# VH-VL binders against Lon protease homolog 4, chloroplastic/mitochondrial (LON4), part 4

Target 1, 223 residues: Lon protease homolog 4, chloroplastic/mitochondrial (LON4), of Arabidopsis thaliana (Mouse-ear cress) (q9m9l7r79to301)
Amino acid sequence: VIALPLPHKPLIPGFYMPIYVKDPKVLAALQESRRQQAPYAGAFLLKDDASSDSSSSSETENILEKLKGKELINRIHEVGTLAQISSIQGEQVILIGHRQLRITEMVSESEDPLTVKVDHLKDKPYDKDDDVIKATYFQVMSTLRDVLKTTSLWRDHVRTYTQACSLHIWHCLRHIGEFNYPKLADFGAGISGANKHQNQGVLEELDVHKRLELTLELVKKEV

## First folded at step 1 (VH-VL)

Design ea6 (from ea1 with heavy chain T100R D101G Y103K D104W S105L S106R G107S; framework fv_ecleralimab)
Fold by ESMFold2-Fast, scan of step 1:
Structure ea6 (fold): chain C 223 residues (1-223), chain A 122 residues (1-122), chain B 107 residues (1-107)
Amino acid sequence: as target 1 above (223 residues)
Amino acid sequence: EVQLVESGGGLVKPGGSLRLSCAASGFTFSNAWMHWVRQAPGKGLEWVGHIKSKTDGGTTDYAAPVKGRFTISRDDSKNTLYLQMNSLKTEDTAVYYCTRGYKWLRSYFDYWGQGTLVTVSS
Amino acid sequence: SYELTQPLSVSVALGQTARITCSGDNIGSKSVHWYQQKPGQAPVLVIYYDSDRPSGIPERFSGSNSGNTATLTISRAQAGDEADYYCQVWDSSTAVVFGGGTKLTVL
């Protein structure tokens, strides 16, 4: 799959994210992918540099325009997200996250844009009747409901979710009540005000109980 | 600290079989890709094959010279990697190293065992 | 099948800079890793992803990779650096590929 670098945060499964692709070769490859009914790419968070504390979004975008092939692969996290290419309008590409991916190798060292082979990651098996995991799940749900009901800032974050949560918080609260453990962990992390490193940690965690615990920490910080 | 300890090497006749083991400790073995690399006396390093973690599919791949004769397997409950060698040839004589594939693309080896010598001769 | 070529041997004077090359078609587009092996010992990773050093490897060890040649550079060579050095890449068709190895002699 084509490997797309993300400058500001990882793409969490279930969320949509607008990105701006200024490289005409990358943009053309994504348009061709959609035209051939293969509308998927890998989305990978860009690694920090020594100047990460002082970097601006404009500065990060300038670096992304420069990175090609092997340079790019050394600057992105190995774990990312399978991204559906929902739309392309000018330089704006809308991605929808589906599942976690791990880069295994470059497909072609001379290929422009960067293309990688990936393994599709699966959550580790878990006992959904385990009292500890179940308690953590309900703590996440309870905290999430409280934050979403009391803060308008968090309401803005749920508008990035692809389900029927973009229009009204009450409808969203009803919808998330039906989420399984992994989906709730992903949703909670994605709407939290977590920094990119915290969200990347959630994305990399395949143990469902640990992922719920990470998400609980993030959502409790918002209350 | 990460440790890999190979065992099972020895003298075997051409056409014979031998099973090598690699005991791993100091890391979450079930999450690691594991490799076998060999080195004939006085020669260079040669990749034998690998086995992916169970999470990444648990599949195996082999170098052309050993494909069809060697089988790599793992027992995550015992933190042990295995190499089953069948139809051994004189050119399989080598020190066999257990190695951990680590980080990004799992394409480099950050830890190596001390190796176990396999000698194939009449 | 993809192959890597290293010189059989390289000599360096004590305190001087040694350079060990690893040649391969368009190797600059691949990530190169380097291992040090002393007699009777297992290999030790000294450089990974072209130029990164593992913890415990002195900064005298550095790497570069561009075009058709990757280079391991050992500055201020010490007697203890005498060893065989192997480069290694991942290739999609061959999987793991090692160079033939270079014996470094410190004079």
Scores: ipSAE 0.007, ipTM 0.470, lowest interface PAE 12.0, mean pLDDT 82

Design ea7 (framework fv_ecleralimab)
Fold by ESMFold2-Fast, scan of step 1:
Structure ea7 (fold): chain C 223 residues (1-223), chain A 125 residues (1-125), chain B 107 residues (1-107)
Amino acid sequence: as target 1 above (223 residues)
Amino acid sequence: EVQLVESGGGLVKPGGSLRLSCAASGFTFSNAWMHWVRQAPGKGLEWVGHIKSKTDGGTTDYAAPVKGRFTISRDDSKNTLYLQMNSLKTEDTAVYYCTTDYDYVWGSYEYFDYWGQGTLVTVSS
Amino acid sequence: SYELTQPLSVSVALGQTARITCSGDNIGSKSVHWYQQKPGQAPVLVIYYDSDRPSGIPERFSGSNSGNTATLTISRAQAGDEADYYCQVWDSSTAVVFGGGTKLTVL
């Protein structure tokens, strides 16, 4: 899959994210991929490093445009998201997150854009009837209900969720009542005000109970 | 299935007090945000206030004309909503409706899918 | 405080389309709900969240909301549509706000 670096935040499954692709070769490759039966790419959050800690947003994006091949793969997190290429309008590309991926190896270090081999990640098996996990799930659900009842910043975040939330927030609220444990954890993290490292931690957590606990802490900060 | 029944309305003198009740059935009352809406004779609908579910903090909010005079409370063990009205004015004369939007999994505060039939409060000397 | 304005009355001929407006500052950024009230009865929700219909409300009822004006549209008006109609929003500063109501007369 083509590896797309994300400078500001990871792509959470179920959410859409606009990105701006200024590299004509990358943009052309995405347009070609979209014309094929599987218009997908991998979306991976950029790692922080000491040299970029104090740089501005524009400086970070300039650095991102210069990174190629092995330099780029060493600057992105191994765990990312399978992204559907929903639309391309000029330099703006709309991505829709589907599932977690882990980079296994680089396919071509001399090709532009960077292409990687990935494993599709699966949640560790869990007992959905475990009382502790079930209690955590319902705490997340209850906290999200409270948050979404307010006309706050997070109602705007919910509007970026692609499933039932594309039409209206109340269709979204009804829809999330049917979410399984992993999906609720991802949704809650995605609408929270969490920083990129916290959201990356949620994305990397394959233990469903631990992921729900991480999400619960993120959404509780908002009440 | 969802039923809201108001009671406690009647004639009261200016400066007096009155307590309204709303008996709820057919849904999990403890999870719902509950509202009072009033309508003066021949006039429009006016929101009075609401009380959140216990899970959402059980806090109350009031419209400016009634703030400081009216108190909304709930008794989840009895599935009953209350409106305590103090220092009543002739302008408080209205039919008072108990209302909610309860969607099984989620309560709502934004719109009202269920209304009681109302109880008339007349403030007159 | 936030305020919604509706026309006092609207008339429509049987079988024609009625349009009831609800005006408010930047109302298009809010969600608008509409209620029908017949004399001596409690209000009935006919449109919620701008354009959605509750179960049992005929497709003749539709809604839109953009800019400073929301509109309830009743196509193929019937005698039974004669009622008072109220728009309503939730506002962070005021909580629940109702419009003044519009009396629809079906001629």
Scores: ipSAE 0.000, ipTM 0.434, lowest interface PAE 13.4, mean pLDDT 81

Design ea8 (from ea1 with heavy chain D101G Y102D D104E S105W S106L G107S Y108P; framework fv_ecleralimab)
Fold by ESMFold2-Fast, scan of step 1:
Structure ea8 (fold): chain C 223 residues (1-223), chain A 122 residues (1-122), chain B 107 residues (1-107)
Amino acid sequence: as target 1 above (223 residues)
Amino acid sequence: EVQLVESGGGLVKPGGSLRLSCAASGFTFSNAWMHWVRQAPGKGLEWVGHIKSKTDGGTTDYAAPVKGRFTISRDDSKNTLYLQMNSLKTEDTAVYYCTTGDYEWLSPFDYWGQGTLVTVSS
Amino acid sequence: SYELTQPLSVSVALGQTARITCSGDNIGSKSVHWYQQKPGQAPVLVIYYDSDRPSGIPERFSGSNSGNTATLTISRAQAGDEADYYCQVWDSSTAVVFGGGTKLTVL
């Protein structure tokens, strides 16, 4: 798959993310794949640059334009997300996150855009009727319901979720009641005020109970 | 425990119609892409079509041989997948399987129903 | 349209290693899934994403995928391995593509 670097945060399954692709070769490749029935790419968070004390968007955009091939693969996290290319309008590409991926090796070394081989990651098996996991799940749901009822701050994050949660708070509250355990954990992380490292940790956690625990920790900070 | 149970198969004349159902349990049906796969007697597996999850827009795609004749739909409140088959041909004779995997595109088909036989014959 | 080619049949002696191939243009860039189907039964996933095994599938089942050929390997073949085996990929233009199937006979 084409490897797309993300500068500010990882793409969480179930969320929309607009990105801006300024490299004409990458944009052309995405436009070509967009003509397919279901075009997909891998989306991977950029690693922190230890030499930079500045977190400006301008500096990050310059890095994206300069990194190619081996340099790019060494600057992105190994675990990312399978991203559906939902739309392309000029330089803006809208991605929809689907599931976790792990880069295994680089395929294209001589041509742009960077292509990688990936393993598609699956959640570790879990017992949905296990009382401890079930208790954690309901605690996450209860906390999310409280956050959604008591603050309007989360409405911007909820708008990036693929289900219709932006129309009215009651629609969002109803939807999350139907989420399975992995989906609730991902949703909670995605709407939380978590930094990119915390969200990357959630994305990398394949144990569903541990992922719910990580998400619970993140959403509790909002109440 | 994930279960898929197909029903509605039977004998039908060429040009006739049948509606197949697939009752799903043990997973969050609304989050899953659902597929129909068929197998003619003594032949291989052939993808018929899919319907995407509600999250992915609930859109459908079909294999060329059935496009315009078959319609896939779902009722998330009943955890049921449907295949409406119109203008049936003898070439549509097959066991029809309901299948699903993790959520979406590129997923393997982790779960299969036992299949329901559709025979199109005069 | 994208097509996958499998041999119609493969024979293996009890306790020996069977190899079933699945050929397709640049299949090494795609993720290959393998299904086992016994007579009168629904298919069962035995290998996914080229080389991973589902819970409950014995270690003697393995897979590989590179270039134009993916391979399902069944070591220490048992009588119970007699079945039809299908490879499958996703293709952006045709969605789901299955190979024609290979009948494995354990002698």
Scores: ipSAE 0.000, ipTM 0.462, lowest interface PAE 15.5, mean pLDDT 82

Design eb1 (framework fv_ecleralimab)
Fold by ESMFold2-Fast, scan of step 1:
Structure eb1 (fold): chain C 223 residues (1-223), chain A 122 residues (1-122), chain B 107 residues (1-107)
Amino acid sequence: as target 1 above (223 residues)
Amino acid sequence: EVQLVESGGGLVKPGGSLRLSCAASGFTFSDYYMHWVRQAPGKGLEWVGHIKSKAYGGTTDYAAPVKGRFTISRDDSKNTLYLQMNSLKTEDTAVYYCARDTSYYWEGFDYWGQGTLVTVSS
Amino acid sequence: SYELTQPLSVSVALGQTARITCSGDKLGDKYVHWYQQKPGQAPVLVIYQDSKRPSGIPERFSGSNSGNTATLTISRAQAGDEADYYCQAWDSSTYVVFGGGTKLTVL
C-alpha cells in the first residue's frame, strides 16, 4: 500500500480525517487507486525529529514535503491505520480509518510515492467476562457518558465519527452503548484531547485491557 | 529450563475422585495463566479449564463437560497447579496435560507437561 | 459454541508440500496456533499467531489465516513430519478451542 505520512495526529479506526496532499505524484497515485477500485492507503504518524520545534504545522508540512523513500520510512511510526480514500477534491483527501497496520517491508527504496508491505493487525484475545477487564470497560463507558454530557467534545470531535453522534447526545449515547471493548477504547481515545503521542500509544496497544486502561486515563483528564 | 511435570494419575472407579498436580520450574509461575488439556485414547485434544494469573484475580473457567465436577487451583508459593476431579465418568478417561499460556492472554501453549493417564473403569 | 473443523487425514509424497486447513466462523479475525503431536508424546507448538515460528521449528513450516480458514503449510515434507496436527484458537465465550486434528501421512 501507499504510505501516507500524517503530521499532526494518527488516524483512529472509525474516524474520518481531511488531509491536504500537495505532492502531485502522491495525489495522482491516490486518484489512480480510487479509479482501479482499490481505494485504500496506509496512514502513519510522523515521528518527532531528534531536535525540533517542528510541532508547528507549517514547519512540519515543509519537512514532510522534502522526505522521500528510505528517509520517509525512517521518520514514520511503524504502526498506522488502513485508510479508505473516501473523496478527493483538488488537494483535499478525506480518509476513513478501518484497522491497525504494521509496516513489514518497503517495496522499493527509490519509489515515489513510498509503497510498503503491511500486516493487518488483530487485537489480542481477551476474556469478555473477566471481572477486571469488564470493570475497566464500564468505567470507560461511564466516564465517556459524563464527558459527553458535560463538555463540548461531542460537538467538536464526535462529528468526525458518526452522523448520529453529531445530531443529538441521546442518539450518540445509545450508539456507543453497543460498542465492543476495542471499539469503545478507540472511540474514547479519538474524542479525547490527547496529544499525538498518547493517541499513537493507544493505536499501538493490541492488548484490549491495556488499551481500555490507556483510554480511561485519557478521558478522565477531560472531567 | 522451563519444565512442567504432571502427577497423580491412576485407575479409579466411576463416581470416584482424583487430584492431579503439575509442578512448574524455570519461570515465574505466578505471572502465567495455566491450563489443563486432556486427550482420550485415540482421540483429539480437548480443553478442560484454566486458572488466571494473580494479576487477573486467579479466577477459573471450565469446559462444559467438566463444569461443576472439576476444580482448578494453584499454589504460587510452591509453583504448583492442581486439578481436583470429582464424580468421575468413564468418558473422563484420558491423558491429562498441564500447559502454560505465554501471557495473561492467549499466545500459544509453548510448554506442555508429558501428561498423566487417568483411567475411569470398573 | 465455537468450533474448529479440520480434515481427518492428509497424505503427501516425500519432498512435496502438505497443506492442512482449519475452518471456523470468522477465524481470520482470531489468532491461530498449530501443534504437532507424535504417538506417545506431548504436543509441540509449531506455529503461533497465524504465521510465526517458535525457535527450533524449521522454515519448511509456515502458516496463514484469512476469512474463515487458517492453513498450515509443510514444504519439502520429510518422514519425520508424520504426526497429528491440531489448530487452536481463543474465543471470549468458549475460551480455548481445538480442531479435531489431522493425521499427516508421508509416503
Scores: ipSAE 0.000, ipTM 0.506, lowest interface PAE 12.6, mean pLDDT 83

Design eb2 (framework fv_ecleralimab)
Fold by ESMFold2-Fast, scan of step 1:
Structure eb2 (fold): chain C 223 residues (1-223), chain A 123 residues (1-123), chain B 107 residues (1-107)
Amino acid sequence: as target 1 above (223 residues)
Amino acid sequence: EVQLVESGGGLVKPGGSLRLSCAASGFTFSDYYMHWVRQAPGKGLEWVGHIKSKAYGGTTDYAAPVKGRFTISRDDSKNTLYLQMNSLKTEDTAVYYCARGYYDILTGYFDYWGQGTLVTVSS
Amino acid sequence: SYELTQPLSVSVALGQTARITCSGDKLGDKYVHWYQQKPGQAPVLVIYQDSKRPSGIPERFSGSNSGNTATLTISRAQAGDEADYYCQAWDSSTYVVFGGGTKLTVL
């Protein structure tokens, strides 16, 4: 798959993300993917620059456009998200996150855009009736209900979720009650004020109980 | 500056257990992937497994020969890496090295190594 | 399972150029790293990401990687270069994979 670098945050399954693709070769490849009815790419978070802890938008854009092939793979996290290419309007591409991916191999250094082989990751099996996991799930649910009722911080983040949470708060409250454990963990992380490293940690955690614990820590900070 | 010191090696009978430790100093331990690499007497290097840094969730992966028998863990508050070895076989006889991995990527390399600790599995 | 193949031994005359190869299926599409190991000592990184040198490694050490073969080149060989050399790459099925090692003898 084409590997798309994300500068600001990882793509969480179930969420929309607009990106801006200025590289005409990358943009053309994404358009061709849609025409051939294979509208998917991999979306991978950029690692922090150790030599510079802060950067401007223009500096970030220049670095991003110059990183290609083996150089780009060195600057992205190996775990990312299978992204459906929902729409392309000029330079703006709308991605929808579906599931976790791990980069296994670069196809060729000579190819532009960067193309990688990936493994599709699955959640580890879990016992939904385990009392400890169930207790953590209910704590996440309770905390999310408090966040959704008491703060305006969720408003913009909830509107980027792909299901009916975007319409009214009571629709969202009803629907999250029906979420399975992995989906609740992903939703909670995605609407939290977590930094990109915390969200990347949630994305990489395939143990459902541990992922719920990570999400609980993030959403507790919002109340 | 950067130092890795392994300990806990020794003689163990087949089927036995042993725990190795690696004490790290001179860098922010929690920021790095940590690896165990082994080398049987007169043989080449063989990767055992890794544990990811705190920022990347601290998850583990293992080489096929040790999967299910060995467990890697870390204590970031003590700057220490561990290798718990269970159901040891004579084929596990080797010098075990602690190594620092720079990145969680396809291009990961080992920039610093400990001096190693010898594990002998023999009756 | 993915394998990297190195020659068992390579000999070089003092002051001449040694070349140590590492072969694997489509290895040029992966990054290759090289380690030097002297008897009784831990390995030391000498080349990373095909061709880059860590601080403290002399410029006479260089690397390349294309097609199925990566090469470590040691120009102006010195007695102190005598060691075992290992290549390393990443594979999806086995994660980290090492070559079998090459003993370099400086004559």
Scores: ipSAE 0.006, ipTM 0.467, lowest interface PAE 14.2, mean pLDDT 83

Design eb3 (framework fv_ecleralimab)
Fold by ESMFold2-Fast, scan of step 1:
Structure eb3 (fold): chain C 223 residues (1-223), chain A 121 residues (1-121), chain B 107 residues (1-107)
Amino acid sequence: as target 1 above (223 residues)
Amino acid sequence: EVQLVESGGGLVKPGGSLRLSCAASGFTFSDYYMHWVRQAPGKGLEWVGHIKSKAYGGTTDYAAPVKGRFTISRDDSKNTLYLQMNSLKTEDTAVYYCARSDYWEGYFDYWGQGTLVTVSS
Amino acid sequence: SYELTQPLSVSVALGQTARITCSGDKLGDKYVHWYQQKPGQAPVLVIYQDSKRPSGIPERFSGSNSGNTATLTISRAQAGDEADYYCQAWDSSTYVVFGGGTKLTVL
């Protein structure tokens, strides 16, 4: 798959993300992918956010235009997200996150858009009826309901998830009540005010109980 | 100081089994991919297999000649890597090295001293 | 299956420059690492990610990688450089791949 670098935050499964693709070769490859009924790419967070050089969006855009092939692969996180290409309007591409991916190898030539082989990651097996995991799940759910009812955060973040959540808070509350453990952990992390490293940590955590615990820490900060 | 120390090598008959160990010290063992690389007497280096860090699922991959016969495992609490070798063939005679890398395309910055496995009747 | 090809041997005179090649299909799109191995010893990393030198490796060692060929260059060759040299790359189907090795003789 084409590997799309994300400068500011990782793409969490279930969420929409607008990105701006200025490289015409990358944009053309994404358009071709959509035409061939294979409208997917990989979305991977850039590693260099602790550098002052990467703090400017203009500097980040220049880096993204110049980095190619193995230089780019060394600058992105190994774990990312399978992204559906929902729409392309000029330079703006709307991605929808589906599942976790891990890069195994670069397959593109140095002057081509970065193309990688990936493993599709699955959550480690868990017992839905385990009392400890169940307690953490219900605590995450309770905290999220409080966040969604008592703060304005849902207006800024939840609208980027699903149409059910974008219509009204009560539809969103009903919808999340049906989430399984992994989906709830992902949703909570994605709507939280977590920094990109914290969200990347959630994305990389395949143990469902640990991921719920990480998400619980993030959403508690929003109450 | 980073150290990798292999043990368990010896003489075995064709069709036999042997388990090698690699004791790691001086670094956070669980953060690294761990590899086995072998070298037959007078021959070149041949990758045997790896085990990924726990953060990347702890899964294993093997070279075609050993797939189905060899099993790699790790015990992060003991900082130890293992290679279980079954159905040994004379072609498996080699010095077996333990080596670390930080990712799938990684280079081997530290190697053990190697342990000799001889498969002969 | 992915293969890396090295010459079996290379000879160099003291003080001259040795060049050891490693060839593979589209190798310039992969990272190449180089190891030095002296008789009875474990391999030692001398170049990683095409051209980077680990701490403790003299600047006489350098590397490059483009197209189908990676090259390890040893300038001002010394007697102590006599060893076997191996290139290494990653392939998604065969994983870690080593070249067959090149014996460097310093005359």
Scores: ipSAE 0.000, ipTM 0.441, lowest interface PAE 16.4, mean pLDDT 82

Design eb4 (framework fv_ecleralimab)
Fold by ESMFold2-Fast, scan of step 1:
Structure eb4 (fold): chain C 223 residues (1-223), chain A 126 residues (1-126), chain B 107 residues (1-107)
Amino acid sequence: as target 1 above (223 residues)
Amino acid sequence: EVQLVESGGGLVKPGGSLRLSCAASGFTFSDYYMHWVRQAPGKGLEWVGHIKSKAYGGTTDYAAPVKGRFTISRDDSKNTLYLQMNSLKTEDTAVYYCARDVTYEWGSGTYYFDYWGQGTLVTVSS
Amino acid sequence: SYELTQPLSVSVALGQTARITCSGDKLGDKYVHWYQQKPGQAPVLVIYQDSKRPSGIPERFSGSNSGNTATLTISRAQAGDEADYYCQAWDSSTYVVFGGGTKLTVL
């Protein structure tokens, strides 16, 4: 799949993300993927340089224009997200996250734009009836309800997940109550004010109970 | 602030019909699932049925003893919940409560009631 | 159909701890809610989702739910706690299910 570098945050499964693709070769490749009815790419968070903790977004955009092939693959996280290309309007591309991916190798013939081979990652098996996991799930759900009712998170982040959540907070609370354990962990992390490294950690965690625990810590900080 | 006020109860003969109303105030009625719960004299609480909000299809479900005889409806423009009771039996004698479901605020698939009306008595006897 | 079983009555001495149980098949896998009802009055929610208290309910009220049994615990019992208590759960086949109710007497 084409490897799309994300400069500011990872794409969490279930979320929409607008990106701006300035490189005409990358944009053309994405348009071709949609034309061939294979509208998917891999979305991978860009690693920080030692100096990049203070870099501006315009400097990050300039760096993305220059990173190609082997240099680019060394600058992105190995674990990312299978992204559906929902729409392309000029330079704006709307991505929808589906599942976690891990880069296995670079395709040498396709270095511009960078093309990689990936493994599709699966959650580790878990016991849905385990009391400890159930308790953690309940705490995440309870904390999310409190956060969504008392903060502006539902306006800023929740609407990027579902259209139902963009209409009214009460509809969103009903909707998330039906999430399975992995979906709740992903949703909570994605709407939280977590930094990109914390969200990348959630994305990389395939143990469902540990992922719920990571999400719980992130959403607790919002109350 | 939140209030639920039932009305329409009374004495009816077996085989008769009665319509109960529940007037809601102090909250956005249209956003909530609403339930009817009854209690026969000296007995415990028994769920009658519910109606979902229009955002979730406005569909209804009923307890087995009343299915086919009772109909729940709502008028969001009037903030009012209704229970139409047909083919009444002596075992339908009870205080009928309307109750607000917190599924939108506290959870899905875990129906429970944060506010109850005062109840209205329905007596079915000859 | 799914059923919840409660003891008919429980007695507690003033200032002591009352425990009211609610039993059902694998009840610990469901959320349990508790209502207090005094004679001639509507029920009042005292515990929701196993262990949470609504605003205005004293800290003396607590709940737990594990295995086949949920428990409502009322510590430092007061005369005003005399009431009928009902547990309630949700089951996908029967929807809302109530226990038979427990009469709490404070002596």
Scores: ipSAE 0.000, ipTM 0.428, lowest interface PAE 17.8, mean pLDDT 81

